VHH binders against q9xw16. Designs and how they scored, part 204

Target 1, 132 residues: q9xw16
Amino acid sequence: MSGWNAYIDTMTAAAPSIKRCAIVGAADGSVWARTEADNVFKASEEELKTFVALFNDVTQVPAKGADIEGVHYVVPRTEESLIFGKKENTGFFAVKTKSAVLIAVYEGPNEVAAQVRKAVESMQTYLNNAGY
Below, E stands for the ipSAE of ESMFold2; O stands for the ipSAE of OpenDDE; V2 stands for 0.75 times the mean of E and O plus 0.25 times the DockQ between their complexes.

## First folded at step 17 (VHH)

Design we67 (framework vhh_gocatamig_d2; at its last look DockQ between E and O 0.93; V2 from the best seeds 0.77)
Fold by OpenDDE, look of step 18:
Structure we67 (fold): chain B 132 residues (1-132), chain A 120 residues (1-120)
Amino acid sequence: as target 1 above (132 residues)
Amino acid sequence: EVQLVESGGGLVQPGGSLTLSCAASGFTFDDYAMAWYRQAPGKKRELVAGIGSADDTVYMDSVKGRFTISRDNAKNSVYLQMNSLRAEDTAVYYCAAPKEPPEGYGFDYWGQGTLVTVSS
């Protein structure tokens, strides 16, 4: 879905600390769009299927963490439509819309996380209002 | 109000061991992951280890095999066992917890920190 690439570009432009980003189907983890080339988002659809299923019961995610692109993250806490994790100087934010999950993997000091969250939540709001 | 109180820091020789403790209060401890950070002079604060509510763990590469994070939910406490300490482990170590909704970007609450100095 080439039309979804524009939303990837919007998020990555809004938060330069985002290294990789993807938009996937909330139901099955199918990839709708992702960063490419030197910043290719490398998670398999099988892994993504498992990841998006975490949103079925987010209360259990802080207990066991989350895996993205073969990397294991500790998850401090969750919300109904928000999962975020940390590992060393990296982390991720994942938000759920009506039909999609937006995933942004970032790198940097703790201070960059606020900008990354804002970027993905802004896109979340936009897509929800658009019916996606 | 969230409170995190670290203890156990001190001066040790290279190769020595320390155990850091953190007493947490003011939030639902059992629902959240906890973490230890450290900050050396002139450097950014970095995540050393994290532990999920069911003992899932992550470590920075330089401490793998030497440090062990654990928790005791009955005591609302998190621990960091540090073995085979090196000079480069010298830092102020912080216990960290997430903020409850709607705020939160990671581990947003910090204790006062405890100094660990590794020197011969």
Scores: ipSAE 0.811, ipTM 0.910, lowest interface PAE 0.6, mean pLDDT 94
Fold by ESMFold2-Fast, scan of step 17:
Structure we67 (fold): chain B 132 residues (1-132), chain A 120 residues (1-120)
Amino acid sequence: as target 1 above (132 residues)
Amino acid sequence: EVQLVESGGGLVQPGGSLTLSCAASGFTFDDYAMAWYRQAPGKKRELVAGIGSADDTVYMDSVKGRFTISRDNAKNSVYLQMNSLRAEDTAVYYCAAPKEPPEGYGFDYWGQGTLVTVSS
């Protein structure tokens, strides 16, 4: 529980506006670590399997949006290894590494979103360099 | 340079309807989602409705069933049809678009805004 949870702790410390986050397997959406207790990441295994498959062709995602924790988000655009979405005052950033997908759900304006994006991209770089 | 030009705001009575229009230029419109935000006096700006590149939609809970977002890719335009308007819908409405890579955090380009006032 502690190995991968250290990376969750690093991301939430870097961006306190992250409400919930997870690190999941890129191939199948299996949960490696997630926020728990008062801020539990609630996505189902089926939803995560569907979500990580979006990275197989990110160019299709703005056409259909994305679902996380039973919430449907509009996806403004994508980058090769980045999907982000918006709904009301909430949003998410998801980034893909070689073996993992990092998902962070946040609440707040664009200044908050900027810090969240920076935190997940920093962890993406770290994990890619570590071979994940 | 991204340009968003809004029109259609005005004064309307409760229960009335308005259609807002936004003409967009300066980016690959067909590949991006578009959105309508609003800001009421003394409130934060909030996402009212969003539309994906191929008609996927999201709505804030208080407008679902009353507002409809749509787009016309041939005209590079996005629309917000507002029905059954209420006093609490009074706000400046903004058309919004995402920034081009590598920057951006959601919908980061905004139009000038168009005022919608719902009162007798």
Scores: ipSAE 0.789, ipTM 0.905, lowest interface PAE 0.7, mean pLDDT 90
Fold by ESMFold2, look of step 18:
Structure we67 (fold): chain B 132 residues (1-132), chain A 120 residues (1-120)
Amino acid sequence: as target 1 above (132 residues)
Amino acid sequence: EVQLVESGGGLVQPGGSLTLSCAASGFTFDDYAMAWYRQAPGKKRELVAGIGSADDTVYMDSVKGRFTISRDNAKNSVYLQMNSLRAEDTAVYYCAAPKEPPEGYGFDYWGQGTLVTVSS
């Protein structure tokens, strides 16, 4: 299988609670792949550029939260390459690789959030090992 | 040794007000967001309001304009001011905090809860 779209399919299959996801360039937020059709990941280019820049200093993110797809999330805390946010019954996980940021938006309680985190971190490891 | 201790719950008539308080200890409170969740009898726990490590806030839609979350970092405390209470707000209210890295998926610690009953 080839192309970045296969990785989108892998993440959504690994964690069915993921409603939308994307792989974007870490430097500029350019979209390399995203969910399409009925589940379009619809963040703007400007929003994505701002979003990936949060990884330049993750320690400041809990103070101001994060926006993705026009939704504002509280960010409970961060890790060096991980940002996650919560709003009501929805959330996101985002992880940074060498060249990319993986973003997954999900619905559900903490039980499904664990599955989502595992899915994005598995892909993070895979892409890092591949040089991305 | 994370401890979250809620207080301020009680019985109140519709239209009334309560202030919930949460005293937190055992972690670096200033670095983390905090939240209030609630759970009505027989229902799933839901996120009512969250507050970032500074002034950033989120609310569930049904409480916007009625509830206000706030924090006092000097006292390691978070508050929920609940106004215009309705019967639907009856629940056990829980203060919640994230686990320290690398564990956790959201707000993973919660306290014993404080009961809010809105009736008659």
Scores: ipSAE 0.621, ipTM 0.851, lowest interface PAE 1.5, mean pLDDT 90
ESMFold2 (binder alone), look of step 18: mean pLDDT 80; pTM 0.796

Design we68 (framework vhh_gocatamig_d2)
Fold by ESMFold2-Fast, scan of step 17:
Structure we68 (fold): chain B 132 residues (1-132), chain A 120 residues (1-120)
Amino acid sequence: as target 1 above (132 residues)
Amino acid sequence: EVQLVESGGGLVQPGGSLTLSCAASGFTFDDYAMAWYRQAPGKKRELVAGIGSDSDTVYMDSVKGRFTISRDNAKNSVYLQMNSLRAEDTAVYYCAAPKEPPEGYGFDYWGQGTLVTVSS
């Protein structure tokens, strides 16, 4: 595990609708920290390597969707450093920083998605300012 | 301005079929994923099916194998073919397109909806 778990705790406290989340390396998808126990983030390292590579060209992602934790999501839109996906009443937000990718999987209607987005983008800003 | 116009809803008996259509305008349709949502009275809105710009698809578990989402980029249209309909499928069905953050959090442009009623 790592000291990065404090950032996981900060994001989940800011948006309680986050079911699982992780901070992974942007270059290789290596897990720096993730939710554990009953809320364990279950993505394999192979899946995460594939996922972080999506940030090399986010414009292609709405065409093919994205896989996280073995679940295939439709991706409505992307921005240069933001991918978000939907399936049923679940979704995710993923943002890229200088050296990390933050992934938060949530459950709930679009109203709670707003809180999740804010939590993830706030952490993205913080980590970028900290040199990560 | 984004416009979505649904059609094809109606009354059908259990086991029947319907095809819903959505005509989209006001954006570069080919570049966007599209979705169908539904909402029954007293229940929350749920994503039924989604389709990527390269026609990759996602379905909610209870409709997988019964419903098929498709798109026709030449017509700027999205379709939902619904087979083996059940009483539980009764809902208003909405075609949806994405808004950009921070204005939207998924698929947030919606059409007027089309009512699907499955009953005897």
Scores: ipSAE 0.271, ipTM 0.659, lowest interface PAE 3.5, mean pLDDT 86

Design we69 (framework vhh_gocatamig_d2)
Fold by ESMFold2-Fast, scan of step 17:
Structure we69 (fold): chain B 132 residues (1-132), chain A 120 residues (1-120)
Amino acid sequence: as target 1 above (132 residues)
Amino acid sequence: EVQLVESGGGLVQPGGSLTLSCAASGFTFDDYAMAWYRQAPGKKRELVAGIGSGDYTVYMDSVKGRFTISRDNAKNSVYLQMNSLRAEDTAVYYCAAPKEPPEGYGFDYWGQGTLVTVSS
């Protein structure tokens, strides 16, 4: 009921370098909201289920990388509730809340990546405080 | 402090080979992924190859099959073997490492760079 697409809009407004993003269930990777049309987030249910399971032990992720939208990313390192990856000039940030995982794919250098990380962490804080 | 020291750059003919080396210090090398970036004149820096702390590698599409990234954890070193070099590979090559938590946005530490020129 909450209109999850409004949260997608908030994140993309905060960091215009976000090309695609999604909010998915932390337990199963079910899509709650995602960017659509020309900026459609293209991950399959199976890929998202695998991806959210990475948060069960983030310390193993830098050893094997992560797949998002059929693209295999190098993961430089992780934090307890944060996975980020790089591939050419593209990257992603994914953060876990109580009930959700936020995934943002962006394009640009590390200065741009800093804006994207702030946007996803702000939304992570908001959703955790809202009980999600 | 993180230190990254590159070597191995030079002038090479098209179709030739070079091996770049990077010596790293000041962080828990074995736990982190490492990368090679390059920057050609008039272009942005781009990630050429990345290597995870385990047994996986990621390559830029234009170098896949020609370049091989490897690491030696005993020596805290990462390498880029470049084969079948093309004029488009001409760039300054940078070894890169992530910042330790709680900050970081990718590969945030860079070496001084080593110049690779592919010319006839």
Scores: ipSAE 0.684, ipTM 0.860, lowest interface PAE 1.1, mean pLDDT 89

Design we7 (framework vhh_gocatamig_d2; at its last look DockQ between E and O 0.80; V2 from the best seeds 0.76)
Fold by ESMFold2-Fast, scan of step 17:
Structure we7 (fold): chain B 132 residues (1-132), chain A 120 residues (1-120)
Amino acid sequence: as target 1 above (132 residues)
Amino acid sequence: EVQLVESGGGLVQPGGSLTLSCAASGFTFDDYAMAWYRQAPGKKRELVAGIGSGDDTVYMDSVKGRFTISRDNAKNSVYLQMNSLRAEDTAVYYCAAPKEPPEGFGFDYWGQGTLVTVSS
C-alpha cells in the first residue's frame, strides 16, 4: 500500500499481459505492494512465506513445482534468482533481489512470457541498484 | 542441438486410448521438467501436461483423470498415456523442453508434433 505501488504500475505498463503481480519481502513473504481491485493478487501470507523460502535452494524447485494463489505450477527450470512456472495458458515469473521477491502472473503464449520476463528483470535490476 | 521426436499419434474412436512417446537429446534431460502441449485447428497451443525433474505433475483441468504423463530418465523419454479420448482431444500434440540459461520463458523447444484424431 506504500510508494511501492508505483513499481507495480511500471511492470504492468511494460507488460500488459501481466494479470496480477506483487512485491514481497524475501525473508518472510510480507506484501509490500500488489495489484488490487479487479486484478487483486490473492496469495495468502502462509503461501507467500513458503514461496519465498524456495529461493533458499532453487535447484529443488523443478522437482516439486510451486504454488501461487492456490494454483500449482510445473517449474521447467530455475536460475539463481529466478523461478518461473507454467499451467495451461498461464504462467508466472518470480525474481529475487537483495531484500524482495517480485512475482508476476500472466496469461498467454511464449512471446507474451518473454515480455513479462523482461519487465520483471528490469525491475529486479532497478531495485538491486536502489539497495533493495 | 536439442531434438525432440514424438511418436504414437493416430486415429482412434471416442473412448479409446493412445500412448504418445517423446525421445529427447542434446541437453541434460534429468535436470529439466518436460511437457506435452497440443494445438487444435483454430485454437492456441495449450499445456496439456507437465512433469518436473522429480515426481511433480500438472494437468489441464479437462484431461485430469484421463491423461497420465510419465518419464524414463534412463531412456531420455517422456510419455503421455491418453485414456477415455474425446472428439475435443483431436489436435497435434507436441513434446516440449525448456531452454538452457540465461534465456527461456517456459517450454521453448518443441518437437515436430504428432497428430491425434478422435473420430468414428
Scores: ipSAE 0.774, ipTM 0.899, lowest interface PAE 0.8, mean pLDDT 90
Fold by ESMFold2, look of step 18:
Order: C-alpha cells, then sequence, then structure tokens
Structure we7 (fold): chain B 132 residues (1-132), chain A 120 residues (1-120)
C-alpha cells in the first residue's frame, strides 16, 4: 500500500529515534506498510498474528512480556489501546486503531521515548478519525 | 506517594557477589513490571534487568547468566542477585517502576540508588 508508506514517513520524521516501524492489520497482523531498505521491519507473519492478539486482553501482557522481531521485551504496563516494552537501550510502542496496529521500535533513553509515544498516538488519533 | 528504596550495595572484589533489594510502596506493585537500571560515571543509565508482573524476565546481554532478577509480591520487593562481578559492573544501581496510566514512557519512577563498587 503505497499510500500507507506516507504514514510510515510521518512517524519516523516526528520521532527520529524510531529505527523501524510498521502498520499492520489488527485482525491478522498483515503488513500494510513498514520501514524498508536499511531498516527493514523484520517481524514474521506468525509473530505479528501473535502480537496483535495481545490487544484482546491487555491486562495479561505485563505478566508475559511481548515479542517483536525475535526480541523479547518486558512490558511495564498497558492501556486499553497501548502496549509498550523495554529491552536494554531499545523499546517499542504499539497502539491499536479500529482496523490497525501501529508498531514503532526505537533506540534511546526515556527522553526520546516520549517523542515516540507522541508520534504513534498522533497517528492513532488520525487513523481512528479517518475510520481506520 | 511512590517510594522505591534500594539497599545492598557495597564494595566487592572482582568475581564476588552482591544481592540488591528494592522495597516499593505507593502503587499497585502486583500489576506492574519492575526493573533495575545502573549508571556508571560518565555513562547513561542502562536497563540491567526487568521483571514482568509475573515471572517474565529480560536482561542486558552483558549480565545474562551472571545476574538474576526476582520479585516477592507479598513484600512489594524486587531483588537483583549479582554474581561474577566485574569492574565494568561498578555503578549506582536504581530500582525503577512505571507511572500509572495515562502517563509515562517506560520505567519512569526511580529510587535514590545504591552504589556498587567492584575494586580492581
Amino acid sequence: as target 1 above (132 residues)
Amino acid sequence: EVQLVESGGGLVQPGGSLTLSCAASGFTFDDYAMAWYRQAPGKKRELVAGIGSGDDTVYMDSVKGRFTISRDNAKNSVYLQMNSLRAEDTAVYYCAAPKEPPEGFGFDYWGQGTLVTVSS
């Protein structure tokens, strides 16, 4: 989806610490768009199906953590449409819209994590308002 | 208010062991993951180990196999067993917890820290 690639560019421009990101279908984890080339978002189809299913009961996620791109993250806490995780100097933020899950993987300390959260939540709001 | 109190730091020889403890209060400890961070002089804070609200754990690669994080929900406590200590492990160690929704970006509350010095 070439139109969806513009949203990838918007998120990475808003938070340069994002190293890889994707927009995937909330029902099945199908990839609508992702970072490519030097920073390919590498999650497998099966991993993404498992990942988006975490939003079916976010209260269970802090007990088990989450996997993205073969990396296991501790999940400090969740919100109804937000899951985020930490591993060493990396982390992710994932938000669910009506139809999609936005995933951003970043590097850096807490100071940059705020920018990443803002970027994905701004896009979440935009896509929800557009019916996605 | 949220309070995180670390203890157990000290001076130890290379190859030695220490156990760090963190007593937590002021939030629903059982619902959240907890973490240990460290900061060496002139370095950024780094996440050493995290533990989910259950038994799930993550570790920094350089400490995996040497450090073990654990928690005791009945005591609202988190522990870090540090074995085979090296000079590079010298740092102030911080216990960390997330903020309550809707705020926060990771592990956002920090204790005052406990100093670990590995003398070489």
Scores: ipSAE 0.676, ipTM 0.876, lowest interface PAE 1.3, mean pLDDT 91
Fold by OpenDDE, look of step 18:
Structure we7 (fold): chain B 132 residues (1-132), chain A 120 residues (1-120)
Amino acid sequence: as target 1 above (132 residues)
Amino acid sequence: EVQLVESGGGLVQPGGSLTLSCAASGFTFDDYAMAWYRQAPGKKRELVAGIGSGDDTVYMDSVKGRFTISRDNAKNSVYLQMNSLRAEDTAVYYCAAPKEPPEGFGFDYWGQGTLVTVSS
């Protein structure tokens, strides 16, 4: 559909536990690319607008958690450009680039989180170097 | 060094109640979310409940309405009130605190665990 879909494919291939994934505008939450079909990323742009705004002050996110696709996650820690959430055997990693937010929702035991993080941070680095 | 010490586990009949406690030390407790995990024999460790630093809560679906996670920052403690206990709730329950990269980013600090056995 767009060139950004290739990056979605790259992340999902790198971490098979990723169920849904999206690349959105950091400024407004607009969807640039997302997983589709059986693994469609379902967050609305209104929800995403709220989500990307969390990066304006990540230090407050552990106090209030984060919502993605109508699901509320507890957030153990944050970094300046990274938000991690957990619920049951699911979780998400969200990383911020210069102009985008990458979101990966995954399912599996705690051990899979490291692979998911590596996938999204690798893409983060790539996109940052590319000017995005 | 992060330390987590659980207490309150034991043997209860179905329909009974228990309150688990966890005393935390070695980090700035007030700044971070805490969680309870459990692991039954032959099963993976699973997140039962989480509580943010601002008291937002998350529960696994099977414990919603029965379990309540809470925290007392003055005591550096997190609690799990378990009501209407079922046989399938039998497990070792672990208090969990978050780690940071590169060691981790989730609830990766664990206590020794406390056994909860629900049986008639």
Scores: ipSAE 0.809, ipTM 0.915, lowest interface PAE 0.6, mean pLDDT 94
ESMFold2 (binder alone), look of step 18: mean pLDDT 80; pTM 0.800

Design we70 (framework vhh_gocatamig_d2)
Fold by ESMFold2-Fast, scan of step 17:
Structure we70 (fold): chain B 132 residues (1-132), chain A 120 residues (1-120)
Amino acid sequence: as target 1 above (132 residues)
Amino acid sequence: EVQLVESGGGLVQPGGSLTLSCAASGFTFDDYAMAWYRQAPGKKRELVAGIGSGDHTVYMDSVKGRFTISRDNAKNSVYLQMNSLRAEDTAVYYCAAPKEPPEGYGFDYWGQGTLVTVSS
C-alpha cells in the first residue's frame, strides 16, 4: 500500500459524490492508488495506458470520447490538463499533473459535478506544488 | 449569448416516431459535443444521448437501438430521431451544450425544452 491512498481519502471526503477514483502515472497509466472494496476502481492496465495517452492531445478527445472502466463516455470539451465526460447519470473528471493523472468517477447531475471538479482540481494543484 | 431552440415534440401513440431538432448559436458549435437530456415529471434530468464533435455517439441503455442522435455542422443543428416510442419516454426533452473554458463541468447550457407525450 502506498502513502498515495491518503490523497484518495482526501478527495472522497471533499466530494462524497465521488464513487470511485484513482491516481495513475501520466507516462504509463500505472496505478499509484485507487478506491478499493465496495468502491473498487475497475479499469484495466491497457485501458489506463490508452486513457493517459489522451493527454498528449486533448483537443482530439471530444471527437472520440473516452473509455473508463469499460464505459464509453461522451466528452463535452477539454482543457489543456482536464478531460471530463458524461454518460447517463455518471460522469468523470480527469486532470493531469506533472507526473500523475487523477481520475474521479461520480454519479449525479451537473449540480454535484461542481464539488467533484473542485476536489480533483484542488488535489491537482497540491500535487503540482509538491513536484508531482 | 448561447441559444438552443428545440422543436419537434408532440403527442404520439406507443410504437410511433418523432424527430426532435435543436438550432444552436452563440458558441463554437463544431468544437463541442452536444447532447439531448429529458426530464419526466418529478424526476431529475437525465442524459438520453450525446454526440461528439467527430460524430461518435453515446446512448442511455433504455433508448439504445430506438433513438438516434445526429448533427449537421453546416446548420449548427442537433437531431434526435425517436423510434418505437414507449409511455416511459414521456418527458420534456432538452438540447444541451457545454460552457466554454474555464467554467463548467458537463453540458451546462440548456434550451427551453420540447414536450414529448406518448399515450394512446
Scores: ipSAE 0.733, ipTM 0.881, lowest interface PAE 0.9, mean pLDDT 89

Design we8 (framework vhh_gocatamig_d2; at its last look DockQ between E and O 0.93; V2 from the best seeds 0.78)
Fold by ESMFold2-Fast, scan of step 17:
Structure we8 (fold): chain B 132 residues (1-132), chain A 120 residues (1-120)
Amino acid sequence: as target 1 above (132 residues)
Amino acid sequence: EVQLVESGGGLVQPGGSLTLSCAASGFTFDDYAMAWYRQAPGKKRELVAGIGSGDDTVYMDSVKGRFTISRDNAKNSVYLQMNSLRAEDTAVYYCAAPKEPPEGLGFDYWGQGTLVTVSS
């Protein structure tokens, strides 16, 4: 018995470069788990509801960008279940599973981004296999 | 292969203006965002401005209101209009594009760069 916070802990252990992350419901953006305290993921439920709706048609996202924690990111391109964004030295990766969206915010160069993408995609695979 | 060719760099006095151009080829330009990065000697590369496949834009805080990014899909080109240039804007400027699926971390392909020097 670990609850959803155990998956947050697993991702941040696998990629310490993740600054903040969350697991939210794919249908409504409701928060299932997120980083807390000094690493609190600050997105509102309204912002998250808007964000998860982007997965309904990812092809439109590079034209509009995406907002996370009140920060607007340019979205270079998307894949069917992946949105990623950039602003200055920060970025995010978001992946959709059957029932959830995983969001990880990081700072740093492409070597950091590679570690974060790998961690988020590994968790996406795990949750899909677990029926989520 | 992805090719990005920058032009328009040069020497200008503080308060001056330059327009940088980037000609892109080898990928589906219209579907992707494009960006301008810069790197000053001894500094890290910084995302200066990004433009989505539509009209979406992002800017580094220190250039907001001074720089404008734009694109011309008919020419596969992206531009950076730089106004009110400051000494701290001195850097090599790089045009950047994302990798095609399934790879990609942000803006992964960069051109050769064009030097912008702001001095009196």
Scores: ipSAE 0.784, ipTM 0.899, lowest interface PAE 0.8, mean pLDDT 90
Fold by OpenDDE, look of step 18:
Parts: C-alpha cells; sequence; structure tokens
Structure we8 (fold): chain B 132 residues (1-132), chain A 120 residues (1-120)
C-alpha cells in the first residue's frame, strides 16, 4: 500500500494548490493513501464510504452536494467519473478509476482549479491504464 | 448562448437588506447548481453562496445567517436575500453557472454583475 503514496506525491507536486489528497477504494471507501502530517486528509472511512457511493449515480449529486472531511460542498455539475465541489475559496476534485477514487481538496482563487483538475485527471488516466 | 442577468443591487445603509435576482437562459437550468459570487475592489472574486439543483445550499462563513440563496426553476432564476448588510459586503455581485460537460471547472459562466454598496 506504500506504493500508493507515490501517487499522492505526484498529484500534490503537480498542483501546489492541493492541500489534502487521498486515494481510496471505489467499492468501500477504504483509504489506500493520503496526505499526512500538516496536511493530513481527515475524512473518516464511514464518510468516504458514503462519498464513493456518489459515483453510483452522479446525476443526483448536484441536488444534494457532497461532504468531505466534515465540510459540505456545493456541486455545480458532475461527469460520469468526475465530481467537483465548491465552498468559499476551496473546492475538491474527485475522479473515479476502475477500482479507486482520487480526491484532491484545494484552496485558492478560481484560477487554480485548472491545475488541480489536470493533476487528478492525469493520475486517473495513468491508473486506469495500469489496471487500477 | 448562456446568459445571466443580475438585478437588485444598489446603495443601502449598514443593517439594511437587499434582494438580488438572476435570470438565466441558454442552458439546462434545472440540472445544475447555481451560485452567487462577489468581488470587492482589490480582492479576488469569491463564492458567496451556492444552491444545488435541489435545495442544497452552501454559504461562506461570513454571510451565514444573514444571506439566503434560493432558486425558482419555473422562472430559471436564482436569488440572494441579503440581510443585516455590512460595509464589508460592498462588492459587485455576480450570478454564476457551470459549463456543461466536458468543459468547466466550477461556476464558469458569469453575469455582468450588480453593484452592492453598503455605506452610512
Amino acid sequence: as target 1 above (132 residues)
Amino acid sequence: EVQLVESGGGLVQPGGSLTLSCAASGFTFDDYAMAWYRQAPGKKRELVAGIGSGDDTVYMDSVKGRFTISRDNAKNSVYLQMNSLRAEDTAVYYCAAPKEPPEGLGFDYWGQGTLVTVSS
């Protein structure tokens, strides 16, 4: 499981605005890797179980929003394998791979979102190609 | 073409109230969340309030309990009721909507804005 930490490092390096990040199992929300120390990703497994289940029907997510780390976000819209949320000057991007969900929580002005999305989607592509 | 037209801004004294309205067109309004942003002079544009395609709402901490975002899907409109206004609320307020897939990073469409000035 330690190998997954390298992917966390890759995403956070690619997008400095990412404050916290996690890779979790798509089936049950189990944590495979996460940012730690001063930027520890704090979502509980129970919360993550609920979160990853949102991908079962993403069309309903804009109606209800999404919760991460006890914070509620409004979800402008969704894509089949992409959920993003907004709150004040923060937000998140969550993408689903074959077996995982990548979650990146970021902070900054609107302009930083592009880099965050790119980092997460790049990792999504990589992991999908690797069979994960 | 997506169009967002704000109205309701103006000059108000501290403690006063205003209601902003936004008329939206050019996209599937009912499927998406809507938002209000604001930008004060010299500051970055910030998300004030968001409302999901349902009744879900999100607020910035400084406006909680004072501002209320709502929507009327039959009118393709979103509203911002602002009570107990403060000088720090002075800004241009923008109605915001997301772009349809695959483009978009959030609330990417903006109206022209409506100025809210809170001053004694």
Scores: ipSAE 0.850, ipTM 0.928, lowest interface PAE 0.5, mean pLDDT 94
Fold by ESMFold2, look of step 18:
Structure we8 (fold): chain B 132 residues (1-132), chain A 120 residues (1-120)
Amino acid sequence: as target 1 above (132 residues)
Amino acid sequence: EVQLVESGGGLVQPGGSLTLSCAASGFTFDDYAMAWYRQAPGKKRELVAGIGSGDDTVYMDSVKGRFTISRDNAKNSVYLQMNSLRAEDTAVYYCAAPKEPPEGLGFDYWGQGTLVTVSS
């Protein structure tokens, strides 16, 4: 059985500083796959519906910030298919594909963040090229 | 090209107050969040407070309720009001801004910093 969990494993292997991540539906925030066990990605369905809707107009997000797993992040700026946020020594990167949003939550400085961004954008490109 | 110039640091007694200012230029200030970071000797830089392009704010836990970040878009300026200062707040404080697309990892540009010393 094919599963979205393999893509979770690929991203976490590419950037070990990812603490939690998920692949969710771009239209409704439904969880297709997520980190599990000791690293469970715990965003609620209501929170995820709100979060993916931010991609409907990314230009408004730096004014409002974003919430993931009950944590509020300041969003420094956005790109058409990219939202990222910071809180203290933690952050997230989220990218939109045709059908999904990839979310990675990490801890660490900008050097760590570079690895996280590269991991999620590489997967974004792969899934877009595959039609997802 | 991007210029961030902090001011307002100095020596202050515990319990005192200071207002830090940051003048920004060389980018589209109104569109981006801004932040204050600090670095004490021997410590990593830490995000003290962030302010969205609107009214949204975040604070590190140890300063919440004591520090207030604000911005004046007409003056391209960010402020940090620091009240009830403690010795642990002693650090160089940096104003910070994101890089413009397509780069950026968070707050990527910092100014030269302004020293805040809290001691009796």
Scores: ipSAE 0.598, ipTM 0.849, lowest interface PAE 1.6, mean pLDDT 90
ESMFold2 (binder alone), look of step 18: mean pLDDT 80; pTM 0.798

Design we9 (framework vhh_gocatamig_d2)
Fold by ESMFold2-Fast, scan of step 17:
Structure we9 (fold): chain B 132 residues (1-132), chain A 120 residues (1-120)
Amino acid sequence: as target 1 above (132 residues)
Amino acid sequence: EVQLVESGGGLVQPGGSLTLSCAASGFTFDDYAMAWYRQAPGKKRELVAGIGSGDDTVYMDSVKGRFTISRDNAKNSVYLQMNSLRAEDTAVYYCAAPKEPPEGWGFDYWGQGTLVTVSS
């Protein structure tokens, strides 16, 4: 068994375009693991609490967008347990599991977004199967 | 199926203005955000402006204050008002829409594009 940072490492290895990411508690946005140092995920506790609450009704999110690390993103659409956003050459994917929310911020053109989505959804499936 | 048809491009002098229009069809327009991208010669496509289903907006920093994105849900249309145009704004501009669930990862449908040239 590895600590939660091993899952961060797995996602970033699968999608090198991920610049910053975190695994946070679904109920409160508490940080379980995140990228550090030059790639530190910088969202405040208040921002994360607000962000995870968006999963209570994802249908409202495209109307208002979402904020991560003080950056406002347009949200093209949502799916059950998936929110994703865009701004310039940056974007994010966030997925909810039973107990966690995974957030990955990436940089690059739209061509890299597919790989990032795949990495995040693969981890979502893994954690759900592990009871998280 | 999904169709995005841009219009309004042209040749304009520096400091001028243009309004781009996009007519969308073949999907549930009101439920989704819409966007304008551009691609200059030799560069990647970049998101210029986005508008949410409820009129939330996002802009590229270099166009903020000069460009305004808007939408008209009754007409299934999205617009880009471009003011104070600069030579660096020269590009093909694309209207973009997300793919319907469960596929897609951003704005994945693109129109044919409309050329904007800023030159004297």
Scores: ipSAE 0.744, ipTM 0.884, lowest interface PAE 1.0, mean pLDDT 89

